# Ledger of designs, part 27: VHH binders against F-box/kelch-repeat protein At2g24250

Target 1, 374 residues: F-box/kelch-repeat protein At2g24250, of Arabidopsis thaliana (Mouse-ear cress) (q9zuh0)
Amino acid sequence: MAMKKKISTSSIMPDWSQLPEELLHIISTHLEDHYFDAVHARSVCRSWRSTFPFPSSLLRQSYSLPAFPLESKDLCCTLEKVPLFLFRVLTPPDAADASSEYFLGGLGQDKSNDHVELPSPLQCSVKVNVPGTEPILMNMLDCQIIPLGHKYRLMIGCNPEEYSAAFLPLNEQGGGGEFVALLDCTDLFLVLRSTEMRWIRLEKPSTASCKELFTFRGRFYATFFNGDTFVIDPSSLEATPLTPHIDSNFLVPSGNEELFLVKTDFLRCRVSRLDEEAAEWVEVSDLGDRVLFLGGHLGNFYCSAKELPHGCGLTGDSILFTVGSRNVTYPYKYGVHTNKRKAEDNINCWRSSRENRVLFRNRYDPVLSFRVER

## First folded at step 8 (VHH)

Design k01 (framework vhh_enristomig)
Fold by ESMFold2-Fast, scan of step 8:
Structure k01 (fold): chain B 374 residues (1-374), chain A 121 residues (1-121)
Amino acid sequence: as target 1 above (374 residues)
Amino acid sequence: EVQLLESGGGEVQPGGSLRLSCAASGFTFSSYAISWYRQAPGKQREWVSTITSGGKTNYAESVKGRFTISRDNAKNTLYLQMSSLRAEDTAVYYCATSYDLSYWKSAFDYWGQGTLVTVKP
């Protein structure tokens, strides 16, 4: 009892496993937006693990669907909600030009049929190649990791099969409303109507490969690599060409309010917004708070700069172009570039200046490479 | 309205067995794959097993060889036979199905109320 005063004046607890639950809860609340810090906290001890929940944005959520109708084996059919991250690639600390490059990716175990938990402590390292120097090993936990949301993929049985999908509710969500789902299965489309509770084969409206499926204002949109674009009615499944006609590479829905068309050529990048009443595309001079993600394997999508972490190096009025199968992503400041008339504003010149990139030899041994110019 | 109701949980000794049931209504049960999930205190929900409309089964590695999922389409009931139970199997067990297929705002997660399984002396 004589120790009460000493405890009051010098209360230092060396055993962190004995921290009060109230303090752990406050720390947990603070770490809610810091995914890897939360994962590390869970590895300290059992009490911390129970107090700091595993970040849901790092888990692959699985949804059960009717058995896949094209498989003779009647395999389990599940839709995975895969978390997407943008990783910021930095130049070496001693470089005079510390430009940032990005790549898109997911995290978690390579499991297609169950919830995943990342091992803790999380360890991830990549080899960084700089021309003229030895490769540098970079710990990815020291990189800036930016959560972007999720993408969906269809998993059939135990073998990974990835198909793009679009989902459209027909009625109000309360109490199990009706819906229509549309899947791109490469050679054909599959449709699931909730009223019939089974998959239906649907012939593609174009002979070209499907580039993107999405929903906008209660209808399905399908774009194809030959430039064909169709609007599909969810009730009749009738496909009609999009009007006004598009001869462009990228169509980007911004929620249910706006549809953007992005055209790039070797001279310029131009963004237009659909004016439905006038039935025309109207060019926009800036994107405001919007950040558009274009190209690569992950499709075309939008986010608000307000949704991004402070200090992530990205601001509104930006377009991030993703390069090929490696998902390397380069930021382009739309409003600034479209207002200039110099040779360096040529989009091919901008792209060729973006030489930092991530090279993957396989999915388990990523390699970073970049050019440093002094 | 989709409804799922789990039963059969209880307290059991390590190495024991339990059989869980899930009564389904409000949808064409025989046409859907249905899954078992579990949630231990302080943890996220973990997938346990799935059975297709045709009876094909998949299992999480942690339960493979110990748990058996089955269904009775005539009774609209899903089962999970659990054997060789371990302390780490202690959790609330849920059956679930889902209609979400996209990025669009329509995650229809249909979950039961759950049934508690406690593996302890």
Scores: ipSAE 0.000, ipTM 0.121, lowest interface PAE 18.3, mean pLDDT 63

Design k02 (framework vhh_enristomig)
Fold by ESMFold2-Fast, scan of step 8:
Structure k02 (fold): chain B 374 residues (1-374), chain A 121 residues (1-121)
Amino acid sequence: as target 1 above (374 residues)
Amino acid sequence: EVQLLESGGGEVQPGGSLRLSCAASGFTFSSYAISWYRQAPGKQREWVSTIRSGGSTNYAESVKGRFTISRDNAKNTLYLQMSSLRAEDTAVYYCATHYELTYWGKAFDYWGQGTLVTVKP
């Protein structure tokens, strides 16, 4: 790759600005999944900037909303779509170690800025606060970037809020269009339909506290700490209990095709898949090429191991718990560990191997902010 | 406030039986996995058994077939039925509930004060 750090390693620095435009175009098609590499390539010279498009996946979408109804002052309110990534550290402190370290985070707007921030290779150094260690100044260009999906966050004025949000676009493909958003505001739910642009107060379908809100197959799902689970229709707002009954801690949607049920204890995990026609949860013995991410404030999500970089240290049939007492977790190899009976030191620290570690910048604020230069 | 209170310990001869109880309050008992641990004099705390919210159970190999864990969700109570007790079972027994994962990413560990079981030859 034509990155400055790799060029500088050579005793002779080649003049990459003289590379033919046709070859640059071929290279750019291979960099579309390498987000910060593509951004860095655009900083080399004018011909490279014209040849390498800015990655669309790094652009953040936002929706202007009516003033938040639970505030005493009329404050501007926006819903922001934030992309989520695993950042693999390519140069760990102990370069001789075989272990890889990962940071889970997103790219977000600086709360002092009115514009969507675009990542810049000149501004990719961020201070990462890892519990139990000194803050690390990390250059994002020294990391392998693995896209995981999106998180929606609520901005009231210039401040992000901790309200959990689920967002459902309605038959939208080419920008704009209708949507429904559902927020958990502790004592009640708030619903916003884009067609009305007004807040609707909705009583919770359970007396317990809401655990998770997510979308699956065009509907909202709400889980509660007492085990209640409801499917909410985005048009009628009717809540119906999920059948069959859930005996589980976590629901994990896998695109629009599969819904997984993950139950954990001190010793092992059990995973079941919903069979809607039979109206039953069917336990699975392995996850194949699937990697499941279970993590509190970021929600539960899936990726395919076939879409991960070969050497990233994450393989199929794996579960990562993206929350832990020390903000550290290890990949749990599902097919091997399902019958394990020995207790672990920490319930959130299942270990198939200690070779790969996932570190969190901040368990409550995973968003990394970058500023653009003019 | 989350509280766990163990009871039912005492002295017993080898081969005897005891039933331990753990009364829970301050959380939705039926929604959590709950475990028994024990700590013998001069030893580290070791896991004994776990029962999940749905009733499925696991046991340490050293107690399997001799101990039975159960729960009564209506009474917010956890039980450990111990049979065929051995000198090696002498320990303070603790019940514990752990938040496996929370929506806020915060892990909580709650332990009781323990109940002493002494198996005297």
Scores: ipSAE 0.000, ipTM 0.111, lowest interface PAE 18.8, mean pLDDT 65

Design k03 (framework vhh_enristomig)
Fold by ESMFold2-Fast, scan of step 8:
Structure k03 (fold): chain B 374 residues (1-374), chain A 121 residues (1-121)
Amino acid sequence: as target 1 above (374 residues)
Amino acid sequence: EVQLLESGGGEVQPGGSLRLSCAASGFTFSSYAISWYRQAPGKQREWVSTITSGGSTNYAESVKGRFTISRDNAKNTLYLQMSSLRAEDTAVYYCATEYQLTYWRGSFDYWGQGTLVTVKP
């Protein structure tokens, strides 16, 4: 980790601009999985900047879609691939007994004439919009940014918050670009297949309001506020009730292998794993290397602690809860065995005691916005 | 009876231009969004462009800046102006309206017979 930063922060550096372009291209192909390292490499010199393209995984990819069938004239429709990050606010030096704070969000660009790029770690400052305040100039070195993956959202005109979307890619390795998308449009579902690029109206399998849409093992999952849960086949669009039935709880897919059920009550949080052969939920006492994110309106997802940066303050066997419009994220250690119960054992009480201010916020919830100092 | 009739296809050299037309009948043309799709030999059908009843347009990334979709509601006709044509634009082009999946009939699709565009090297 320290060695990676020396590429752009070392006080003793060879003339890297003299490296042949062929060698730089070989290096750039191996930085494809390390987007922040690629961004830092671009800050070294002009030759590196042209050789190491801005990581495509950090660029907001958008797909132009057929006209939205439920809207009147003049509204364009696009599907956006939004990268998700966990932001860690570092404790000020004068508050030595305070803990680090986290919040979950997407990285976005505000409308501006300048191309906004992630700042380098060398004394770069970013203007941050905070509600009720003039924009604040923040040094990005005071904030640790942890990449978590991507989410998809539908943009209709300028309002991204009204429709939740689940996106299922059909060709992960081949680059075929084929997909099926499922949208919750309140009164009905909409399906879009990339092979046809035509909107399909699908009746909702439940009369209740839809709570969550997500993908797991090549299928769509839809949960509803009355506890109904359905598995939808992307080819036939047939909806089958999930067995065994669940009450209104949180479903968290862990890759393509495990599905977890997280139940919160006034006293504690409990996690169960689906045993598909036995058709039952089996309570789990320990999550191992798993970190489960309950992201509120951003959805629920999984991260392996093995994939987290060293020293990020997060460990396995944890559940992170994201609170509403401020996207403040609270860590809860699931497998802790203690001889004494405290107020901290009650997740609602614990959440209330750990509310904090948001350093980064966009004017569009949930997308986070940055402005580069000029 | 709903009918869509495409025309205007043909053979053209790379960098050339063609204008496709789709004549619609049997439904209230001005009230519907209508799209162009294409299918190249051995490939799946792909979306090219859409125009709404109000005139808003969307394009596939592969044709953006080269193709222009337009409509003439008085003539019940949809157009696709194609410029800077490439070998990969070779396909049968179809016009189509949006469709619905229902309990009773499955899908309501309105497809034309298509018009062939061939870009010859």
Scores: ipSAE 0.000, ipTM 0.219, lowest interface PAE 18.3, mean pLDDT 64

Design k04 (framework vhh_enristomig)
Fold by ESMFold2-Fast, scan of step 8:
Structure k04 (fold): chain B 374 residues (1-374), chain A 122 residues (1-122)
Amino acid sequence: as target 1 above (374 residues)
Amino acid sequence: EVQLLESGGGEVQPGGSLRLSCAASGFTFSSYAISWYRQAPGKQREWVSTITSGGRTNYAESVKGRFTISRDNAKNTLYLQMSSLRAEDTAVYYCARDTYGSYWSGKDFDYWGQGTLVTVKP
């Protein structure tokens, strides 16, 4: 193999569209390890898009699974590992405005599955509808891209609807590659162990409908609409009730050390932390360096503010709420609002101010549309 | 200004039927999952049923096979058809808009209606 020389992988340079094809190929080779620069380079012009391949590290890894056992016609199943990002967008004409919008999603090339992939590298521009102005076309790849890790999802058949799997990797550090997945199928749970590659039917531990499945400290957690919560052992599949009992709210694991309960209603947001020694939920006034994501169908998860890039507009003591399949994400400052105890600082008033901000996307049209109304 | 207004409650004998309605205004109704909840006197609020923007339905086990949720996007209205009513179905019934615009969002709600009372008298 010939020696590879390092080159600059800085921001998009319009004048680079005039570079010779030979030099573009050399640059392309070096950008394979710098995926954000490669994604941005592909938005320069058509010749650059054909020269710079989509980074392989951003392609979804997919795994074939046994046919779905509950469908009368056998449907193919795949487990996908989706890289998860937060995208910061400034809505023109207010590019310097502090009221940035955020979008939570993965990057991909499959337009048929872009329900979770926002923005995609094939959707480089969006129409922004701002009251009182003509629609503005904005390049979504000029967004600040913030990596958050990976999400696993289960695809059943060719249906655009997807199921979120609670995915527990076993011995991932150390080269095992083994896993256990848990899926809510309404009337029962399905379990898949990688060692067996066979669907296992599991009775639900509660008669109520399942609200959320997640993993914490090497166990599965299942919450139900009646407030029931169970801890399920991935080996024995035995379910044990979580104590103390909770009402129907959100559980958010914070790394491997802490479990948070987020209560929201028409008027307010309250967060409690599980004190396992005292067996009680203790309300907290601030989240410190923690950023909690209530990610809708993407699930609830944690991020440390120390892992976020400087200047991303987010700090600790924040909760980010994601709206539906459009993945519009709204930041809420927890400690500041709970300390003020004013009506205008409650979660309902805060979110209602953002209700008119929506993202609509046509799966077959690479141009996205934003709606902003005041 | 988002509003949800429930109606159709009343008194009914065990084994009877009622149809509840929820009229929505101030938002794009067809884009949201909408749920029915109920609260009996002195008890916590409990989930009853949800219908997604795509029309998929889910039910609490206690009402499965007896209640049917439906929506009419042209009228911005949600319905709950209740059959084979029992004394334990006595509660104030609320409709609620899903905070995240979908059923699978974790069931937090940013808008609630005032409720409609259903009383099942023996």
Scores: ipSAE 0.000, ipTM 0.202, lowest interface PAE 14.9, mean pLDDT 65

Design k05 (framework vhh_enristomig)
Fold by ESMFold2-Fast, scan of step 8:
Structure k05 (fold): chain B 374 residues (1-374), chain A 122 residues (1-122)
Amino acid sequence: as target 1 above (374 residues)
Amino acid sequence: EVQLLESGGGEVQPGGSLRLSCAASGFTFSSYAISWYRQAPGKQREWVSTIKSGGSTNYAESVKGRFTISRDNAKNTLYLQMSSLRAEDTAVYYCARETYGTYWKGSDFDYWGQGTLVTVKP
């Protein structure tokens, strides 16, 4: 067990360490936007490791914070910027396992190993942990890893605790790295400004439970399970109701240009876009090249299908729903389903069918964890 | 340190009832979906039931209508009320914390208890 593939160099045959520096620099230039390939290249030999820098997109940033104010204990506190990935498992542990199609999450790190560097393609394995079975080693080429962005989480004391957090970087051109963070602590909000480094207690603008926190156009947005939505100014901390009024399940920011409102009901899914000039939500019949992710507590976000790798199985005009305890991601084709009135196009039936199919076929819910071998 | 401790298992006759408990510590119990799994002799682990942080529940088809999952957030305890027990329900029952809404650390993935044995004699 604990099998890890490693390369043994041989003097009998030519190896990659013999490649001229000029050619290595040309290869490095072409791999700068292919970060997993760059990580794999670094494991070939010392010359390659010095030529191919470790991708910053795979590094976690950690911000030391003041002691958490809602605990009686004096506990250390950090805010982590964690990379978020969509995993497509092409060779699942159980070939009948429907939940192996897509999984939303991150790459795991062994607690005993402070290194997060991925192995090379020639040494490459990912340990897949499935409850109730022995961990299996899977070649990373058989597991497509699709980068989606980052999540922020709060780490308190010795054990990880996760509170919903929105992080707003200020003045990205400034060398100070100033920011404002907003946390949902259930009974209240907590705010931290990097200029003060002191927790500010903020009364929630709604009596309902907070559903999601996010940032859009330099402001915080907070949605609540009763349908309330508020825009919070990061400087004054004043909360203003979002106009026009929302009667919908999800808000999805699309960069700084568009804000989408996604409503799900028994029959179908509706998407509207905010028209700021008219102060109106305008229903859209097609999402074009957009892929919307509705991740529950993992957050709602957008990507362009044009920016996704070839063969990832995702196309534009799609919505991906992540459900509950298993983080299983369910695809839904918006334009096609919106234009057809069939029972199979019902989003609740789609979710229910997928969940029942997974649970029925998999009498155990396989939950996948990807681990870098040391 | 995250800990899950199951109890309440034992030997029962077919058609009998049993209530399992899972005492949780070391994490914010109310924030996580918690599940029951079981493993029969010579079989792989099987999902039985899940209760989400909001209280919604799901059940495996084989136990639907016979088992009821519940939670007491004030006591950090998960329950499984089992009725109309069958020989096929014989297994070690495990409590597990699901990976809902969190980034994985590999070694922190799906904390499992030590299990409690349920034997239904024919």
Scores: ipSAE 0.000, ipTM 0.120, lowest interface PAE 18.7, mean pLDDT 63

Design k06 (framework vhh_enristomig)
Fold by ESMFold2-Fast, scan of step 8:
Structure k06 (fold): chain B 374 residues (1-374), chain A 122 residues (1-122)
Amino acid sequence: as target 1 above (374 residues)
Amino acid sequence: EVQLLESGGGEVQPGGSLRLSCAASGFTFSSYAISWYRQAPGKQREWVSTITSGGRTNYAESVKGRFTISRDNAKNTLYLQMSSLRAEDTAVYYCAADLYSGYKWSSEYDYWGQGTLVTVKP
């Protein structure tokens, strides 16, 4: 079920343009279960591109929607289900470097133009630092690709304008495919129920800008930059303030029973868990097998380290921050003290080989598209 | 005074065709997207199709390839051409216009017609 990519290097392949079509077809059938290797094979030459179809599992699944209620322009509206991946840039085989760079984002194809959308508008290739030499340029499609699930986005017209969205399936085990979606459209919220398929306008419960939308225990959660947080019932659409109150922090759902509060300062991180019976936030000393993602416009989410492929470079008790328009993702171990402030710490500090600043991410960064080359 | 008036419904046999019309008045028809919705007996209302002010169309998955939405701005009229009709297409069909022109919350900009009944007899 865990999808792994064959480890590839950014090097010139032997001349395969003269390989018979019969052999290419056999190779193509063997790559059916290794869909990212099929994408790489398509970049070898024109013959390979026509022989290896673009993997259907990477194609955008879309749902046609009524006209967008905030637009008077000539635009169609669709809801797209976009696969979400963590990309790990591997060092060349001749370098014994354990360091890796990560990127978080979606990957898909525009079939009309044969383009592949990359996770970052600035990232077609990444420069990998090799100690004592000039940086080596690597193609993003030659990275180890780690599947994390799906993200939903609203498409208005031809260009994606990504609104913050939360998607709630109603019959996760029972079937039926029913859902409720909540979108942040800056000045108001929009709700769409699959049973009705019509837009419902909802006044925001806070005057501040919405920071994040997510689902937890069958309800919507909305956080705002002023620290307001509300729980919204998907049926009644009634908003209730979350108790106890929080200030300008990140909420991360972990499974069905846990909600974490991640407090970040310039050089520090503190994690607390909601104790609903006591009505208080309780600081935790470690995250166990949990990996928390603070993914900027891609949302905050969790995964179990046990669900990640072996050799991906990630373990439990970690938090990953996605920053900037390149979707660069930095892994930090929770509970490890920094050298600078170890003696002053009553709070567990971030530490990573990357040792970088934590910045809030803009949710409206576009996804870069590039053509699969000959 | 905004009004939407549907017509063209009736009884049809499976595999048959019908053409629905919606006459609009009281607003600048050519400036807005207009939609068709339907409500089957015992079920909630569902979206069928939308056509934008510039003529771009979108369809619910269940009707793609069978239904065609169109508009005549000179006559302020919306159409729905239905073909290959099935028993599950039996419903009251409604014309709907969202005349909202900004980001302010308001449900008062949603207008609906009275509906026209389509019955596909097995």
Scores: ipSAE 0.046, ipTM 0.553, lowest interface PAE 7.2, mean pLDDT 69

Design k07 (framework vhh_enristomig)
Fold by ESMFold2-Fast, scan of step 8:
Structure k07 (fold): chain B 374 residues (1-374), chain A 122 residues (1-122)
Amino acid sequence: as target 1 above (374 residues)
Amino acid sequence: EVQLLESGGGEVQPGGSLRLSCAASGFTFSRYAISWYRQAPGKQREWVSTITSGGSTNYAESVKGRFTISRDNAKNTLYLQMSSLRAEDTAVYYCAADLYTGYSWKPEYDYWGQGTLVTVKP
């Protein structure tokens, strides 16, 4: 089966299927932090495909749920795990004014075919469907792809719904597939435990509108536009206020070890790390190898600069964030931009000659859509 | 349930013509590329032709200029018009759809019909 795609994309191919499994394992170890190269390796033959694991960040999972309790129709309900990526489109090497564009979004295809799909590892083009125009092909060799994480979305029937979702797997050892999901349904929270498969109505712990739902260290976190933040235990569903109180700024989880608070003002950006024992936000002087992504309604993400593709233009101690219009991004170099000229530096770097645009769908459908204006 | 049903095979003399059909159900036919493959006795399956959702066509070198692939999205049907048939075209012809999306191809996302036999008699 894999042979049919090889034949259609390459006429000159070494017989890599003759490599011993021990050598393939060594190659697989080298490629484990280069997920796209690992995907290409998997296309060589069946032996390579079994040796190189499929990147989990590219798997699209869905979870069947009970009929939605706030709908009058008895429709099938599912929770989809949508992988989120940052795309960097490189300008041609011979361009007079070299620049980069960044695009943030999820990838997937449903039967409506209005989503962006990543190509087969044997193809070099991405088919992009822009509503109202002919499909556009973009060359993947000119695009760098950075995995950021996942966003969960609720599907009722075939339609994505206008609710924020957070998802906690309960068996990290790969058994059972049990989970707890939390939805912000505007007037209340809904909780689903996979062990019970029934919706639990939960009063919101704050009277303000919910700003963000996310998971950190096996718990749910809910932030509100008035600055309230609560930690919710997935088993007891008890909500505990996060201390110390925060203003309506950004919380960014960095794995299971660190929680960052990003405060922005007219002149500068400040980042603090939570010290849970002292119950204090401790300001940090630099981010080291960390790159923080403030993705607006898609969520906040972290990655290590060491995991970024060579030449992607992003380095450690950096924050990519959206200000003003959702279609505009600013790369903020944390150590450099802690001075009084933050706004001038940001504008001069990224807006003076070109719009550095983040294209994404609304929160109910986070799938990336490209719009070509030229 | 995804299903592909081929028809139109039969016996023909060298230089003759046949039109194969593939009726598709269980997926949104108009949005996927669909292909024809063939398998002669004792040989591996060979790709013959593909038509994309937008109507672009590609052909194996051995059939180029003799075979024409087409589709009717209103009827969820794929066609292969075969002309100037040769003894080497004798094979079971399969309709195939790859409904997998994403970076990696998986065998379980390839859907195949049961095939239709074409015999070119001397």
Scores: ipSAE 0.000, ipTM 0.095, lowest interface PAE 23.4, mean pLDDT 64

